# VHH binders against p46559: the designs that were tried, part 5

Target 1, 369 residues: p46559
Amino acid sequence: MTAIEKFFTEKSPDSEQVLLKVIELGIDFLGGEWKNVDKSQVNVSRVHGGQSNHMFHVTSSTSATPYLLRIHRQPPSQVFTDTVNLAIFSERGLGPKLYGFFEGGRMEEFLPSKTFDVNDVLVPENSRKIGAIFPLYHSINVPVSKSRRCVHLMREWLNGYESLGGGDYEILPTTVNYSDHPKSVSIKDLNHEIDNFEKWSTEIFEHTLVFSHNDLASTNILELNSTKELVLIDWEFGTYNWRGFDLAMHLSETAIDYRVPFPPGIKMNGDLIDNPPNIQIFCEAYVEADKKLKNRSPSDPTAEVKALIQECQFFWPLTNLFWALSAMKHSLLKFENGVDLDVQARDRLAVYFHLKPRSQKIYEELSKK

## First folded at step 23 (VHH)

Design d22
Fold by ESMFold2, last read:
Structure d22 (fold): chain B 369 residues (1-369), chain A 125 residues (1-125)
Amino acid sequence: as target 1 above (369 residues)
Amino acid sequence: QVQLQESGGGLVQPGGSLRLSCAASGFTFSSYAMSWVRQAPGEGREWVSSISGEGGSTYYADSVKGRFTIARDNVKNTLYLLMDSLKSDDTAVYYCAREYTIEYGRSTIETFDYWGQGTQVTVSS
C-alpha cells in the first residue's frame, strides 16, 4: 500500500492531519483560492461505494472550489486509460473537470446532481436527451487503441476466469424465463461466441467505429441541479467500439434493476429485455443530433432510424455476454459489489443465447448486401 | 423551511453537567437521523453523537462515550444532549445537524444539510 493510501485510510477524515493535507492539495493543484483556507473552514466526507478508489468529498465554507479526491487502492497501471479519458472530456466540457493527478490519486470536480435510475431513463424527455448526447462523445478523437474494442476486455475476463480455475459454467438456475439456451457452456464455447461476434461485427459494422462509453447504465448519468443538463460519468470502460454496442448497452440496461436488496442485488425485467419502450425516441434523437453535429442536410430519417435500431438489436446480446464474462471472473475473485455475480452471469448468458439468433439473422441479411 | 435552534449552553466547572436542546421545525422530525457536532475555536468540526429517526439507535464519539447521552422527543420535535462529567476539552460551540445522504452515481456521501446556529459550552475553573 502506498504512503498516500495509508495516510487516508489510517487517519480520520476530520483529523487535523487530513484537513491540512487536503488544504495542501488544494493549494498545489487549484492554487490561490485555497491559500487562505483555514482547517476550521474545511470538511472532508468519505464517499462510499468505490472498489478501485478511496474517495473523499472536500469542501470549505469559503469560495474555494470543492473537489473529489480519489486515492487509488492499489498503484495499478490500469488507471492510466481512465485518467486520459477523463482529461480529454474535461478539456472539452463533456464531463467533470480534472483538477489534477498525482502518483496514487487524482482530484476532480464534484457535480451537484441527481443520479438517474432505471425509471428516469425511460421518461421520453430523458430518453431524447440521452440519445442526443451520444453523437457528441462519438465524434471525439481519443488517442487510445482502436483495435481493442469490447471483445479485448471480454477475452481478458474469460482468460482470467480460466486462470483462476474456472471451467464449464452451468447456466441454470436463472431468474429469467427462457429455455432456448444450453444447460452448460465451456470456455471453448465462449471463446467461439466471442470470435463469431467479432467476425460478424467487423464484416458489417466496421464503418461504425467511434469512441464509446460502453457502460452507460442509468447510474452513470447525472442530471445537474443547476442546469438540468445530463453528464455521463465513469468512463473506465471507454474505448473505441462499434457504436451499436454503446447504444445497445444503454438500452439493454433499462431492463436491469440494481436497486433490489442483496441477495441477489439484481433483477431483470423480462418485459423490457428485448423491447425497451424508448428505443424509437432514443434512436431518433441520436440521428437528429448526429446530423446537426455534422452539419448534414436532412435525409430519409425514417430509414436511417430503422437502420440504427437494427444496429442496436444486432449488438444487444453481446452487451449481455460482456457482463456475463465479467461476472464469471469476479465471482471467482469473490469481488463484492452488492450483486450476486453468479445470478448475474447465469441470467445474462440466458439472455445472450435467447437474443443471438436475431443477431445472426441480421448479419446474414446485411452480409448479402 | 427547515430550522434548528440550539439552547442550553453556558459556563460550567469541570465535572459539571449541562443539557443542550435543539428545537426543530419545517420538516418531519421523526423521519431524520440527527447529530450533535462541536467546534472549538480555530479547529475543525468534530462529530459528537447521532440518533436514528425513531430514537432506537444512538452513536457516540469515543471522546464522549459514557459521559454524554443523546435523546430525542418526536412529539416536541426536540433533540437533546445530556452532558455529564464535563472536561475542559469539551469547550466548544455545539451544533445540532440533520443527517443527509447524497447519491452520486454509484456512490454515496454522508453529510449534513441543515445546521443550527450553535450554543456555546465553556468548561472552565
Scores: ipSAE 0.484, ipTM 0.764, lowest interface PAE 2.2, mean pLDDT 89
Fold by ESMFold2, fold request of step 24:
Structure d22 (fold): chain B 369 residues (1-369), chain A 125 residues (1-125)
Amino acid sequence: as target 1 above (369 residues)
Amino acid sequence: QVQLQESGGGLVQPGGSLRLSCAASGFTFSSYAMSWVRQAPGEGREWVSSISGEGGSTYYADSVKGRFTIARDNVKNTLYLLMDSLKSDDTAVYYCAREYTIEYGRSTIETFDYWGQGTQVTVSS
């Protein structure tokens, strides 16, 4: 454990040493507004649930700018990439401001906000707002690999599952009622599924490559208290990817309820898996915002919306395979997150095979043109 | 309108005892965990003790364990702090605070959304 991690984990947040340290950081990175802050005016609250960082919310009774302090748990190379991504979006007004970074940590803006849940996402006006902000993020040129995509993360998880002693996997769905899937699947079968989707996607959607969030569940969306504008957070899975995967990930997560009691801590809503109610409004907003951002005249917006819906439908099963493979690996690691990871993997595999024929039909129709 | 009003502070000799009260109104008192927090002149706020909404769990800072007792009366909507074996370094303004959890993405922040005006405790010979 690094010295700075030890300092912030061993000492109480209300200790004099911590209060003086956070004032020092405020002066160093935020400047004069912190210079006249006394320790009697400072509050430091621990932020719980962070998996990559120890986090603290630092405030004062003065007008000094409050901040989030992140003390890293992860290796420096992962921390660097995450910080670069944050800085790029911060400079464009698309995320929390980055106030500074130092050995073992960083400081960023605390956004007074409401965190969305699935019900918030499904409100039509919110669906429209989310659809409209995606093109802003998708237009940004992030200086990272364009060849490392969702399928590469999937292969890393599957290889990890095998190296941990995993083998053939039985598909025994619990929260969905599908039966049009294999009884079990081998690692070779799963590699074939990944390879086939990569081939399909590269052949017909390579022109749609954008820097993608890849994990836009409702809990990664903040509604600002002051403006009611939406901010996307937690870019740890960010890669270049086909835009349809990014959009399908957001839409398909509306079918998943993580707030049910453990066990299993997860339930899939079968009514929403095939056709979420917000897909039309969401895709309309995306197309409209993308055209505005690129200063292009509309030619046939109804056709563009229908095509974008088709892109989302094509990638829908792949988003479920993505998380199934993650869950398979992390179940063997005994990862604890309030979800029965084997239930998640089994249900998502069932959904994958149920929806795959639709994706195959889309591929066949588009590859003939 | 959420209101918290402390009382029961005063001057006491070392080794003495004192009982603080906090009258709560404007909310369903039994639904919230409550805390006592103290602040000496020129110092930061120091958490002292917490009690769960139904009163089943109590927590204490190491500096007060065995000397202080937190309690609540959910019929009277009143929070208490019984202070025994008082020391000079217990001198502070004592605040009653309502616990609140902020959801921030997948994380939570444990904080306080309402505070009383405080009651002065002075331990001096």
Scores: ipSAE 0.540, ipTM 0.798, lowest interface PAE 2.0, mean pLDDT 89
Fold by OpenDDE, last read:
Structure d22 (fold): chain B 369 residues (1-369), chain A 125 residues (1-125)
Amino acid sequence: as target 1 above (369 residues)
Amino acid sequence: QVQLQESGGGLVQPGGSLRLSCAASGFTFSSYAMSWVRQAPGEGREWVSSISGEGGSTYYADSVKGRFTIARDNVKNTLYLLMDSLKSDDTAVYYCAREYTIEYGRSTIETFDYWGQGTQVTVSS
């Protein structure tokens, strides 16, 4: 535990020490009205729900700019990458402003907003808006490794699972009704699945590598109260991946409801998985926005949209395999996040095997071109 | 219009008792968790106690636990704070506040959106 982490975790948010510290931070990084703020005018509220960091909402009764204080719990390497990403986004106006960073923490802009839920992202107009925002992020050149991190993470999680004593994994879907899956998968089987998708993706979609969010669930989308613009947050998984993987990640999440009571705390909707209602409008919006961003001449987008839909469909099962492997590992660690990780893993594996044949077919078709 | 009005403050000797009231209007009282927050001279605001909308759950700061009791009457739209075994350190302006939860991504922020004007509590011999 870092000194600053200890400081903010052992002391009450309303303690004099914490109040003075947040004033100090306000002065050092924001200045202005923070120079005139008294501790009696400051309010520090704990932000709950984040597992990767300690967060506080810092406000005052003055005109001093409120901010989010983040105290890192992540490894330094992750902190570094995350900070760089946030800094870039901040400068480009693509997310919350980074007010400052220091050893063990950072100060971020608080955005008065509505957080989207699973219903919000299923609204066609919202899906369109989300699709239209992606090209902007995908166009950013971030000076990080251009490796496909999703493959590395899957392998790491699987290795972790094995190291923790995990063996053959029985697939018993709970929230979905798919039956076209094996009864059980071995570590070897799962490695083979990773290898196949890596091969397929590399052969047909390597040219689509972009900086990706890789975790755009509904809860990572903010609608600003003032402008109704959408802002994407929580870029902790921000790395380069295949474009279709990032897009499919979001689309696949639109079919998952985490609002259900625990256990299991998760429900997948097979109908939405089989027939995603907004994939067309989402991809249309993406293509249109991308053309505009790149100053391409207006043209019939039909073929391009169709191709993008196919790309999303190809990667859809891989997103499920990705999180299934995560869930498998973390289940053994008895990780608590409000979701039954075994249910999640089993259901996602069921989805994976259900959709995999479609992906294979797409590969076969596109590999001939 | 949301209104909160505290009453019941005053001067009391150490070891004494006091009951604060907060009259609420302009909103569905039972739908909101309510809190007492106090501020001593020259000090920051200190959370004292909270109660859920239906009154089923109560929370206390360690400094007042066992001495203070938060309650509410949803028919009368009134929040109460029963203060026993008062100490000099309990001297402060006491505010009632309506709790507001901000959803922020996967996180939640517990804050207050409305405050009363406060009532002075002075514990002195």
Scores: ipSAE 0.421, ipTM 0.751, lowest interface PAE 0.9, mean pLDDT 93

Design d22
Fold by OpenDDE, fold request of step 24:
Structure d22 (fold): chain B 369 residues (1-369), chain A 125 residues (1-125)
Amino acid sequence: as target 1 above (369 residues)
Amino acid sequence: QVQLQESGGGLVQPGGSLRLSCAASGFTFSSYAMSWVRQAPGEGREWVSSISGEGGSTYYADSVKGRFTIARDNVKNTLYLLMDSLKSDDTAVYYCAREYTIEYGRSTIETFDYWGQGTQVTVSS
């Protein structure tokens, strides 16, 4: 535990020490009205729900700019990457502003907003908006490794699972009704799946490498109260990836509800998985926005949209495998996030195996070209 | 219009007791968790106690635990703070506040959206 982490976790948010510290930070990084703020005017509230970092909402009764204080729990390497990403986003007006960073923490803009839920992302117009936003982020050049971190993560998680004593994993779907999956998968089997998709993806979609969010669930989308603009947050998985993976990740997440108030705390909708209602409008919006962004001549987008849909479809199962492996590992660590991780893993694996043949078919088709 | 009005404050000797009340109006009282927050002169606001909308859950700061009791009457739209064994350090303006939860991504922020005007509690010999 870092000194600053200890400081903010052991002391009450309303302690004088914390109040003075957040004022200091406000002055140092924001200046302005923070210079005139008294501790009696400051309110520090702990932000709950994020397990990766300690977060605090810092406000005052003055006109001083409120901010989110994040105290890192992540490895330094991740912190570095995140900081770079956020800095770039901040400068480009993408996402919350980064007010400052320091050893062990950072200050971020608080965005009064509505957080999207599973229903919001299913609204066609919202899907269109989201699709149109992606090219902006995908166009960003970030000076980080261009490695396919998603593949690396999958392997790491699987290795972690094994190291924790995990063995053959039985696939028993709970919230989905797919039956075209194996009864169980071995670590070897799963590695083979990763290898295949890595191979396929590299062969047919290597040219689509872009900086990606890789975790755009509904809850990572904010609708600003003031402008109704959508802002993407939580870029902890931000890295270069195949475009289709990032897009498919979002689309696949639109079929999943993580806010189920009763066990298992997760619900996947097979109908939405099999027939995503907004994939067309989403991809249309993406293509249109991308063309505009790149000053491409207006042309019939039909073929490009079709291709993009296919690309999303190809990566759809991989997104499920990705999170399945995560869930498998973390379940062994008894990680509690309100979701039954075993259920999630099993269901996602079921989805993976259900959709995998389509991906394979796509690969076969595109590899011949 | 949401309104919160505290009452019951006053001067009390150490070891004494007070009962604070907060009259709420302009909203469905039972739908909101409520809190008492106090502010001593020159100090920041200190959370004292919270109670869930239906009154089933209560929470206390360590500084007041065992001495203070938060309660509510949802029929009367009134929040209470029973303060026993008062100490000089309990001297403050006491505010009732309506709790508000902000959803922010995967996170939630618990804060207050409405405050009363406060009632002065002075513990002095």
Scores: ipSAE 0.441, ipTM 0.767, lowest interface PAE 0.8, mean pLDDT 93
Fold by OpenDDE, last read:
Structure d22 (fold): chain B 369 residues (1-369), chain A 125 residues (1-125)
Amino acid sequence: as target 1 above (369 residues)
Amino acid sequence: QVQLQESGGGLVQPGGSLRLSCAASGFTFSSYAMSWVRQAPGEGREWVSSISGEGGSTYYADSVKGRFTIARDNVKNTLYLLMDSLKSDDTAVYYCAREYTIEYGRSTIETFDYWGQGTQVTVSS
């Protein structure tokens, strides 16, 4: 535990020490009105729900700029990468501003906003807006490894699962009704699946490598109260990946509800999975925004949109395999996040095997060209 | 319009008792958790006590635990703070506040969205 973590976790948020410390941070990194703020004017509230960090919402009764204080619990390497990414995004206006960083923590902009839920992301206009945002960060050059992180993570999680004593995994869907899956999968089987998708993706989509969010669920989308603009947050998984993987990740998440108030705490909608209602408008918006961004001449986008939809469809099962493997590993660690991780893993695997043949067909078709 | 109005404050000797009231209007009172927060001169705001909307759960700061009792009458839309065994350190302006939860991404922020004007409590010999 870092000194700063100890400081903020052992002391009450309303303690004098904490109040003075957040004032100090405000002065050092934001300056301005923070120089005139008294401890009696400061309020520090703990932010709950984040598993990877300690977070505090710092406000004052003055005109001093409120901010989020994040105390890191992540490995230094991850912190470094995240900080660099956030710094770049901050300068480009693509996310919350990074006000500052220090050993063991950072200060971020608090954005008065509404967090999207499972219904919000199904609104066609919202899908259009979201689709139009993707090209902005897909066009960014970030000085990080250009490796396909999703493949590495999948292998890492699978290895972790095995190391934790995991064996053959039985697939019993709970919230979806797919039956075209094996009864169980071995570690070897899963490795084979990863290998196949890596091969396919590399052969037909290698040219689509872009900086990606890789976790754009509804809860990672803020609608600003002031402007109604959408802001993407939680770039923890931000790295380079195939474009279609990032897009499919978002689309696939629109079919999943993680805020179910009763067990298993998750619900996947097979109808949305089989027939995503907004994939067309999403991809149209992407193509249009991308053309504009790249100063391309206006042309009929029909063919390009179709191609992009196909690309998303190709990667859709892989996104499910990705999170299935994560859930498999973390379930063995007794990770509690309100969701039954075994249910999640099984359902996602069912989705994966259900959609996999489509991806294979796409590969076969595109590999012949 | 949401309104909160505290009353019942005053001067009391150490060891004495006071009952604070907070009259609420402009919202469904029973749907919200309520809190008492106090502020001494030159000090920050200190959370004192909270009570759930239906009154089934109560919470206290360690500094007041065993001495203070939070209660509510949802028929009268009134929040109460019974203060016994008062100490000099209890001297402060006491505020009633409506609890509010902000959803921010996957996180939740517990805060207050409405405050009363406060009532002065002075404990002095």
Scores: ipSAE 0.431, ipTM 0.767, lowest interface PAE 0.8, mean pLDDT 93
Fold by ESMFold2, fold request of step 24:
Structure d22 (fold): chain B 369 residues (1-369), chain A 125 residues (1-125)
Amino acid sequence: as target 1 above (369 residues)
Amino acid sequence: QVQLQESGGGLVQPGGSLRLSCAASGFTFSSYAMSWVRQAPGEGREWVSSISGEGGSTYYADSVKGRFTIARDNVKNTLYLLMDSLKSDDTAVYYCAREYTIEYGRSTIETFDYWGQGTQVTVSS
């Protein structure tokens, strides 16, 4: 544990030492009204729910700019790329401003906002806004490997599951009402599924690579109080990836309700799994925003929207396999996040196999060209 | 509109007792956890005690544990702090504060969205 991590974990947030330290950081990195702030005017609140960082919300009774303080739990080598990516998004106005970076931590903007829930993402106008913002993020050139994609993470999780003693996985019982899946799958079978989708995706969709969020559940969307504009947060799964995966991940998550009491802490809405309610308006908004952003020559918008819907439909089962594999590994680690990870794994595997035939048909149709 | 009004402060000798009250209005009192927070002149705010909305769970800072008792009356919409065995270090303005949880992505920030005007407690001979 680093000295700075010890300081913030061993001392109370309301202690004089912590109050003086956060004022010092405010003066050093933000200046302005922080120079006039006294310890009697400062509040430091711990932010709960993060496992990668110790986080604190720092405010004052003055006009000094509030900030989030992140104290890293991970070694510097693991936080370097995360910090670089934050800086890139910050400079483009696509994330919280980066106020300061120091060994062992950073300071960033607190965004006064509403966090979306499952009901918010089903509202058609919100789906339009989300579809319209994706091209802004997808247009960023991030200087990281383009060969490390969602399938890399999936293989890491499956290998981790095996290394922890995992074997054949029983798909039943499920809470979804499908029967067109195997009763169990082997690790070999799951590797084959990953390999097939990678092959299909590379042959047909390699031209669609963009830097992707890969985890756009409702809780990673902030609506700013002041402007009502949306900001995407929590880029911990960010990689280059086929854009259809990123879009399908969001659409797939609209069918998931995490507010259900634990256990199981998760419910898939079967009525939404086959037919995401807003895919048309979502894809229309994406195409329109992408055209405006790139100043592209006019094209057939109906044909472009139809093609994008097809991309989403192709990748939708893969998004469920992605989280199934994560859940399988983390269940063996006894990871606790308010969700029964075995229920998630079984349900998502059932959905994967249910939707896979559509993806195979799309691949066969497009590969004939 | 949310209103919190403290009363019951005053001058007391060491070892003495006081009962602070906080009258709440403008919101469903029983739906919110409540806290007492104190501040000595020139110092930062120090959390003292918290109580859940239904009154079943109480929490205390180590500096006051065993000497102070937090309570609430959800019929009268009133929060209380019963202070025994008072020390000179307890001298401060005592604030009633409504607990508020900010959802921020998958994280939460436990903070206070409304404060009373405070009541002065002075412990001296």
Scores: ipSAE 0.531, ipTM 0.793, lowest interface PAE 2.0, mean pLDDT 89

